# VH-VL binders against q9h9l3, part 114

Target 1, 176 residues: q9h9l3
Amino acid sequence: PRKMVAIDCEMVGTGPKGHVSSLARCSIVNYNGDVLYDEYILPPCHIVDYRTRWSGIRKQHMVNATPFKIARGQILKILTGKIVVGHAIHNDFKALQYFHPKSLTRDTSHIPPLNRKADCPENATMSLKHLTKKLLNRDIQVGKSGHSSVEDAQATMELYKLVEVEWEEHLARNPP

## First folded at step 7 (VH-VL)

Design v24 (framework fv_fezakinumab)
Fold by ESMFold2-Fast, scan of step 7:
Parts: C-alpha cells; structure tokens; sequence
Structure v24 (fold): chain C 176 residues (1-176), chain A 123 residues (1-123), chain B 111 residues (1-111)
C-alpha cells in the first residue's frame, strides 16, 4: 500500500461511573499533515464523564456532532486500504469498533527505533507528548483544557516519518 | 489452566429461544473478548458474534442481528448467547471461544474453545 | 457458501506432504488480515494450529507450517501421521462483513 494517514481520537466516559470509553472526536491527517477528517461524534450512549481535561470535549461540542454510526462509516472509508499511523492506536480502533489489518497499522507507542532516538527504553510505552518534545522539540497537549486531536494526529505522523525508512524495511524483513 | 465450560445440550421447538452459557476460568475474564461460533451437523464453522466482558459491548454478524443477544456476568465469569425465533436450520453445535482483539498481540486468533453445546431444533 | 475457499478434501499416505489452500478476496486475506488455522479431530472442538499466518502455538509440532501470499494462504503438513486425520479450517477477518470468517473446511484422510 502507498497511501498513509494518521489518526487520533478523543473519547468520553459512558456506562457505569463513566468507565467505558466512547468515541467523541476523530481527526485524520494525510502524509503531509493536511486534515482529511475532523468531526465531533455523538456517542449512542449517555455521556457520564466528558473527561474534558484530556479530551477537550464539552457539552457544547455534542450539539451538532455526527452520530456514531454515520461518523464510523465515513472514517472507515478513509482508513480502508491505507497504512494507518497512530499512538496507542488500539484505543482508537477499539472506540471505532474497527479491526484494521496488522500489516497496515503503525503504532508510534510500540516502535523500538523511535524510543531509541528519544533515549528511552525500547520496550517502554512512551506518551505522545514526551516523544514529540524529545524528537521534534515541540510542546503539544499544553494546559488543562484538553487535547487537540488534529495536533496529536499531525505530531504522530511527523514522529513516524522520523523512522519510516528504517521501520518499513524492518517490517518487510519481519512481517507482523 | 485456562478453561471454557459450556452448558449442556438443548432440544427446542421452532419459534422458541435458547440460552447457552460459557463459564471461563484460569484467566482474567474481562481481559479477552468472547466469541460465539456455530457448526451445523457435517458443516463448517460460522461466526455469530462477540462480547467484550469488561464493557458489555457486543457485535453480531449481520445474519443473526435481531435474533441473537450476548450478555455476561462478571461475578461468575460467565458469558451467554441467546438465540430467539429458532428455525430447524439453527440446529448446530454452538462454541464459545476466547480472543485478543488488538493487532500487536496476534489479535484475532481463537484460543481456547469450549467443548460446544448441541442445540437441536425439531418438531 | 463459506467466505474463504478450501478444497473439501485432501489425502496422503504416512510420511508424505500435503498442502491445504485457503483462498480469500480483497476484503479479507487480500486486505492484509492474518490467517489462522484450526484442527478439528472427530467429535472434538477446534484447536488452534497456526496463528498469524505462520506461527505455531506451544505443543504444535514443526511438521505443521503456514504461509500467506496475496489473497491466499496455505497449510503444509509434512511427515503425515495417522493422528493428523481431521478437519482443517482457515480463518481471517473480513472488513466488508466486519467479522471473522472461516473456510469451508478440508477433510484430511490418511490412507
């Protein structure tokens, strides 16, 4: 596959005591960091906890949000057949109720060469904020008012590009 | 040792409902998805759906939507599959099976399987 | 019909090699989804034999191997033994159906 996109999702708490993570925003960018998709998404279940400090989601964002079923269809059409880059991307796929092929998935939280460049243990799960600061000298997720999924998706793509040649060669020799 | 123990055989009339149970032991019940797969006599395997025991979320194959309901009881590590409005062609062995669902841990393989519950729909 | 295509039967003599094919489409194996293989002995539940195209679980002898190319996968059994007589099923994920799919099964007869 030639096309590559990066994804980042924001989740809110639903279910008992808000412990279930439900999709509430999704941003997708292309290889150059241009936004292909960015929508607030209305969960099918009642929102118990907006998790605003991390998600940046507030009640006002839900007013014109795209219903989950419709948003999911739109998102999957963009992801299908492409290499999808994300950070701890299993959380995003779980919120989308979507299984993307392993061979076309790139998780920047589990790429040993990327951790090595950041002077971090190769098998540790480092945060997107930490890797972006160490390798791109950029502060993301600043403040206490929530994250920008567009900013996170863009940072994730740029991080992957730092190891793309090396990692794609590794995957070709050692298919997942 | 990881085990999935299923309820015993059932005989039902057309139009009835059946509820099959699958009791898990030897692992953290809420850490793995539970799938249901059926096999008609002399036929192949057919996937019915899955349940996430942690959240209670479910997803069913298109063919079974509107007739199947999957639930779980975390206090006894047991998953349930209920199939309603039974037809003669629902006669099959129904298996539960455990899986991972994320890519980096060999996500979609089914291991272990329960021994199966024969559901016969007749008369 | 089953979503993945397998030959309905295959046979071999003890010590020989047999290969079982599994053919999918662009929405499953062709889309890059991994292939798993299950062995079902008569009267028993299926057991995982091969996962993620070519990996063997603990306890599965190296006589069993898997491969994947394009829209197809293959299970190879070398040094065929009488206890290998069973049904074999391939499995993958299909993005169009949003679910797990199986081959129709292959009955292996050891002559």
Amino acid sequence: as target 1 above (176 residues)
Amino acid sequence: QVQLVQSGAEVKKPGASVKVSCKASGYTFTSYYMHWVRQAPGQGLEWVGWINPYSGDTFYAQKFRGRVTMTRDTSISTAYMELSRLRSDDTAVYYCARSYTYYYDSGSRFDPWGRGTLVTVSS
Amino acid sequence: QAVLTQPPSVSGAPGQRVTISCTGSSSDIGAGYDVHWYQQLPGTAPKLLIYDNSNRPSGVPDRFSGSKSGTSASLAITGLQAEDEADYYCQSYDSSLEGWVFGGGTQLTVL
Scores: ipSAE 0.360, ipTM 0.776, lowest interface PAE 3.2, mean pLDDT 89

Design v25 (framework fv_fezakinumab)
Fold by ESMFold2-Fast, scan of step 7:
Structure v25 (fold): chain C 176 residues (1-176), chain A 123 residues (1-123), chain B 111 residues (1-111)
Amino acid sequence: as target 1 above (176 residues)
Amino acid sequence: QVQLVQSGAEVKKPGASVKVSCKASGYTFTSYYMHWVRQAPGQGLEWVGWINPYSGDTFYAQKFRGRVTMTRDTSISTAYMELSRLRSDDTAVYYCARSLTYYYDSGSRFDPWGRGTLVTVSS
Amino acid sequence: QAVLTQPPSVSGAPGQRVTISCTGSSSDIGAGYDVHWYQQLPGTAPKLLIYDNSNRPSGVPDRFSGSKSGTSASLAITGLQAEDEADYYCQSYDSSLEGWVFGGGTQLTVL
């Protein structure tokens, strides 16, 4: 099998009224859920809104954060040539300003068999929290102090593994 | 109707700067990346870079870094490309072209294209 | 030099089939990035002809088709017509350059 990793990023608000999403943390795990990368990342522009309720990021995390350009280089070295799993992963790639090949990308928010296992409409976009609770009987993103990108990346990999065999067979017959 | 309207032809001397505009209409300007591509007379297409009109973020091809600047004005749905320190081999038709911002599902194709702006650099 | 390799010209008679190749490397087409094709009629801007390897935009007839295998892609035109005379460009993304790359273009002549 080709090497596979899962990614989850946390973004903070920059730009006018904090409406731009800028990368502020990235976690990458391997197939077994072991952490390969987990760093706080300093955006090149001023942070207007930490979005702490969702991101879990506070001003203190920025003090020793890795600058965006350096972090991006490290992250891309890990992702290049691998199958990358994520949930609504286009948001993570957008924050990284990175174009990963579609044939090597797996988005757990757009896998019909996964929704079917969860008794959800096949073409609906379901949240990571809902799918994890329904299929893994595990609560993630608990409380209002922010999400753990490590926890989210691990849950995303485990969700993909539930449909991996059938979905890889589907993709081999129906290339994206 | 989705349309990209570019500014008119320019003639510049070596060492000057040129600023080309691309006015978008018929769609939500901030929902799509804007690319710039050039084509020298009788030659092929060469990608220059992109701008995200929502954030103002840019990415330039290595060949043009330090000479090109891309900006936008969301109030008039217009993107700009400025190329400085012009040389005779910068003579080309410069196109703007739209792409979706979705990175893995359908965002990579360029559609539509502007009609192009001829920039002639001569002494 | 163009990053993707195309033949500089191809020719065919009306009603015949022509194929235009586009050869990349391990960092672009070989890395799994999609290939798009553009048609450029004389004096006009390029127009999207094929996207994501084999898909046709609305209005493009089915006699235009695309395929991709390994590090290469191909554009096939069947039932060749005089109005198909144009330059054809392939395009992909290159991970080592972190940018969009084009083929050198192929001039199609209908004889």
Scores: ipSAE 0.546, ipTM 0.839, lowest interface PAE 1.9, mean pLDDT 90

Design v26 (framework fv_fezakinumab)
Fold by ESMFold2-Fast, scan of step 7:
Structure v26 (fold): chain C 176 residues (1-176), chain A 123 residues (1-123), chain B 111 residues (1-111)
Amino acid sequence: as target 1 above (176 residues)
Amino acid sequence: QVQLVQSGAEVKKPGASVKVSCKASGYTFTSYYMHWVRQAPGQGLEWVGWINPYSGDTFYAQKFRGRVTMTRDTSISTAYMELSRLRSDDTAVYYCARDSTYYYDSGSRFDPWGRGTLVTVSS
Amino acid sequence: QAVLTQPPSVSGAPGQRVTISCTGSSSDIGAGYDVHWYQQLPGTAPKLLIYDNSNRPSGVPDRFSGSKSGTSASLAITGLQAEDEADYYCQSYDSSLEGWVFGGGTQLTVL
């Protein structure tokens, strides 16, 4: 059997008018929700917009943050060969500039049985906050100081576990 | 019908630059990544890089970084690959090919392919 | 030098079965990345033949099939026909090179 981890990243705005999303924090948890990795990450480009309301990133977090190239190497060593769970995970992989095998990727924003359990349309893309409230009766991403990528990764793993048996059987019959 | 139409053959001297075009039709140009792949005469396929036509983001194979630039013009659904500081071993057919996916985490496959542009570099 | 290893040539008679192997490493096929196959007829661009290890695009006959196990993949062609004479390439993604990689190609001759 392959090990399973969940990932959540926080991005800051770089490039013209802060429109580019650059990795600034990454959290990875194991199947039981234990933290395997949680670091602030220094982008190679000038940060234009910290997006603090959502990212929780402030200037002080960039002091002693791990440079992007080093952090990326550490993160990829953890992800390689594992089933990786995330929510809208393509954004995390884009920020990491990383191509994870499709057969080993689980995106909780694109799992129809999960939406069914939440009484949502099967093909809609629901937010992590909404699914977590509906299915786990827990409020995440609360307040004005930004999101916790650890909290988000833990919630994402718990959501996946609700549909794991059904979805793994589906993927075995219908490989992505 | 989905179609990728490439510019015509080019002959260049060592040290010159070449810019190859690939015009897409029959689908939403900004919905699929575009790859560039080359094939030297009698040799195999070699991946050069990709461009996201929606954002303009690019990613190049390590071998070509510093020499290749990929761009696009969404108003005419056309992608471009420019290769600079040409050497004789850059002689190849250069193909554009559409990616099947939006995601970094998906198995990128190339369908359809343009018919190719022969670039000959000779002294 | 190609990253994925294919035999340079295979041959068969009409109606026979041939298989073309594609051998990778722990950083590509062995890491779980999908394998795709392309057919290149003389003087033409490659055409997608098999994707995601074993799936056929619309219009590809079922005598073409793909499989993957460990660090290797195979393309099987049954009921060989003269029009199958072509070069065949496997493709995957390599995490250590951070890019798409191809096999060296296999020339199929129908006798």
Scores: ipSAE 0.067, ipTM 0.682, lowest interface PAE 6.3, mean pLDDT 89

Design v27 (framework fv_fezakinumab)
Fold by ESMFold2-Fast, scan of step 7:
Structure v27 (fold): chain C 176 residues (1-176), chain A 123 residues (1-123), chain B 111 residues (1-111)
Amino acid sequence: as target 1 above (176 residues)
Amino acid sequence: QVQLVQSGAEVKKPGASVKVSCKASGYTFTSYYMHWVRQAPGQGLEWVGWINPYSGDTFYAQKFRGRVTMTRDTSISTAYMELSRLRSDDTAVYYCAREGTYYYDSGSRFDPWGRGTLVTVSS
Amino acid sequence: QAVLTQPPSVSGAPGQRVTISCTGSSSDIGAGYDVHWYQQLPGTAPKLLIYDNSNRPSGVPDRFSGSKSGTSASLAITGLQAEDEADYYCQSYDSSLEGWVFGGGTQLTVL
């Protein structure tokens, strides 16, 4: 099949009242968990809210960050034509202002067999932290200094690998 | 009822600029991308670009970069497309069209479409 | 030139079946992007006919159907009626261009 990557993005608040989620960091890993991309990204709009508790982004990270338009081009070159794995990945694609084909998208927050393995309701949206603890016995997103998008992308790929064979077979029988 | 109402026909000379409007109603204007598509007389559809009405961000097809500018006014739910340095081959009907689903969905359809604005460029 | 390739015309008699092809490349349909179809009656704006390869909007009869395989898509119209006489356009997204692309259009004549 096609090459596979996993992505996780961190967003900051921009626009009116800081309600727009703008890309501020993106990490992409390959099938084996090796980092293909990891950059701080400067949004085109003024940052109103760094959301540091969750994003890990601080003002100093923006000083030499890659401008959004340049970073977006780099990221899209990596994603194009590949199976892209993420957790609640619609948030990442929204921040990238990017349309990835549904048939090549794998969202670990919406894979019923994965929830089943974690003894969770199949139709529930479980957090990456919960699924990683239950299925991989690993703690991620630890502490109060924000999340590591590299760690999150790596965990996401490992979670997908647990159900890859059965889920790819399901998708082949039931194309999205 | 979801509607897109476009401004009336325009006649321009080569080298001039034209600004077409598209007024949206019946939905949350800032929740969907707005696209512009043109069609020369007797020819096919050609995508011009999009605007995100919430952020004001735009993206234009390579052919139109440097000549097209898309803007919006959220207070009146109206999108605009301005094309400058007009040539005779810019004569076309210009449509606005709403992206049919959330603006982050993969390769979404266009629905609804405005009825079009005929722009004629002649001496 | 249009990015997606369609035959310029197709014709059929009332009650018959016609098929309109739409051929792309590895950066659009071949990359897995969905294909949408629009019907344009003479003097009117395009109207969404099929979306996400094979889905019909409310109000579109089931004699219109879509399919996609590899780098190509197809629109099938069965039970042809005089009011089906129109131009038909396929559409997808192209990752190399980072934009929406259309086929050149197919004029359907109902004989």
Scores: ipSAE 0.008, ipTM 0.553, lowest interface PAE 10.3, mean pLDDT 88

Design v28 (framework fv_fezakinumab)
Fold by ESMFold2-Fast, scan of step 7:
Structure v28 (fold): chain C 176 residues (1-176), chain A 123 residues (1-123), chain B 111 residues (1-111)
Amino acid sequence: as target 1 above (176 residues)
Amino acid sequence: QVQLVQSGAEVKKPGASVKVSCKASGYTFTSYYMHWVRQAPGQGLEWVGWINPYSGDTFYAQKFRGRVTMTRDTSISTAYMELSRLRSDDTAVYYCARGGTYYYDSGSRFDPWGRGTLVTVSS
Amino acid sequence: QAVLTQPPSVSGAPGQRVTISCTGSSSDIGAGYDVHWYQQLPGTAPKLLIYDNSNRPSGVPDRFSGSKSGTSASLAITGLQAEDEADYYCQSYDSSLEGWVFGGGTQLTVL
């Protein structure tokens, strides 16, 4: 069995009118929810829109932020060879400009048994906030000051653990 | 039908630049990565890089960094690969090929391929 | 040198079975990345033959099959026919190089 981690990233708006999503924070937790990585990340392009209501990122966080190229190297070193859990994880991989093996990727927004446990349609894409409330009785992403990527990564790992045995058995019989 | 149509063969002198085009049709141009692959005469396939036609983001193989530039024009569904400071060992057929739709999906396979553009570099 | 290792040539008689190997490392096939296979007829562009280790595109005969185990993959051709004479390339993604990689190619000769 391979080691498992969960990831969540925050993005800010760069480029014309802030339409480009650039990595500005990344949190990675281990199987038990302990933080392995949590850094603010400075995009190589000028930040046009902090998207603070969603990202929780403010100008002050950029003062000592790790430059993107350095942060990416650190993050990829942690992810390589591990099962990586995320929610709508393709957005995180896009922000990292990283292709992780499909066989080692677990996306909690696309696990039918997880939706079934939450009394949701199996093929629906449910938000992390909704699944966490329904299955873990916990409110995340509360208020108007932005999300905590640590909180989101921890919730994502806990959600996956609810279906881990069932889903890993399914994947072993039906390789992706 | 899904099709990639490439520009015609080119003959260049050492030190010159060449720009190859690849016009896509039959699918949503901005939904798939476009890859470039070359093949020297009698040799194997060598990956050059990719472009995301939606964002304009590019990534190049280390061997070509500083010499290759990939661009696209979404108004005419066309991707371009420009290679500068040409050497005789850059003589090859250059292919464009359609890649995957998402960074993490297994659709990183290349399908379809353009028919190739022969670039000959000689004095 | 090519990143993935293939035998430079393989041969067989009509109706027989041939297998083409593709050997990688811990940073590509061994890391879990999918393997794809391409057929290249003389003077033509490569054509996708097998994708995601073992799947066939529409129009590819079931005589062609793929498999993957550990750090290697294999392409099997059963009921070998004259029109199968071509170059075959495996392909994967390599995390150390951060790019797509190909095997050196295998020339199949139908005797």
Scores: ipSAE 0.525, ipTM 0.825, lowest interface PAE 2.0, mean pLDDT 90

Design v29 (framework fv_fezakinumab)
Fold by ESMFold2-Fast, scan of step 7:
Structure v29 (fold): chain C 176 residues (1-176), chain A 123 residues (1-123), chain B 111 residues (1-111)
Amino acid sequence: as target 1 above (176 residues)
Amino acid sequence: QVQLVQSGAEVKKPGASVKVSCKASGYTFTSYYMHWVRQAPGQGLEWVGWINPYSGDTFYAQKFRGRVTMTRDTSISTAYMELSRLRSDDTAVYYCARVGTYYYDSGSRFDPWGRGTLVTVSS
Amino acid sequence: QAVLTQPPSVSGAPGQRVTISCTGSSSDIGAGYDVHWYQQLPGTAPKLLIYDNSNRPSGVPDRFSGSKSGTSASLAITGLQAEDEADYYCQSYDSSLEGWVFGGGTQLTVL
């Protein structure tokens, strides 16, 4: 009975040479893929590199963006007490400066049965785009204008649902 | 090997500030968070806060907010904790400790620890 | 007051088994955060003894084991030896405080 959501964040470059990843957009979907949250977020630090090809973030998105502190509070309220699914989700949590319990975290980049279904090495870190194409026959992250965090969160939830029963059973027998 | 070397003992008067250093070696300084934990004589461990050495971002326990400042100097792999407006009940050994950067709970363990810096606040 | 509750002391004879409890709440151990254990000898810094509920670092004897259930965790020491005499602290993360929390510590005496 514990609720499940999927998250995907977009980050921009801040700090020296734009090497620090700062949260600039967050999308959260429920189990059925319905959007619970999708906001542009204003980093507290000056943006050096929008990383637009990947993030889809442009200067205009920052004009009415929700300040980081406020957005973080809204996001954490949604995530708290839920099973949170993501792809390479450590990066999303790091951008949120948020520690989610490992027992309630599902990272689709580190689920051996999911890689096995995709005919990939069990211990390899496969991209969301590759797994989605192989297992769902769907192309995501298409084009040069950046990724859709909503699309990515929805794909991530659908990928997890393919292995949910067997992976939850595995985790019950082998707690993380 | 991995080592955290802290500055020597300090004796301060009430109302003063103290700045403790922690020099890291044997690993990539910016790849791990640095946490500070204190222990009053005969008492338990109390978490003070953390600094991300790469970004300079900090987070402090509510009790110390407004009195503690954490900084770092990446050129010498050193983290600092400054505590201001000292009171006698701030007398404690202050430890730095390395913590992983993973935002999963498995990254929340403290290893290794510095040897500690005794800060005595007396009139 | 410590956020995690430990008994202040525990004692045993050499060769016996002792267990040290660590009780949290719904925002820390009960929220699913892992529990870590530290051993502190007099005059020294704490040393990691058990991490992620039940894992031992290199060099820690298998006489030390950890477990977690609900809002509580336990450290078990079997075959008690004189050198086990120390203070033991549990540690987790608390989501409501957004910080790392420690138990009050348990002094183990080998009688």
Scores: ipSAE 0.400, ipTM 0.786, lowest interface PAE 3.0, mean pLDDT 90

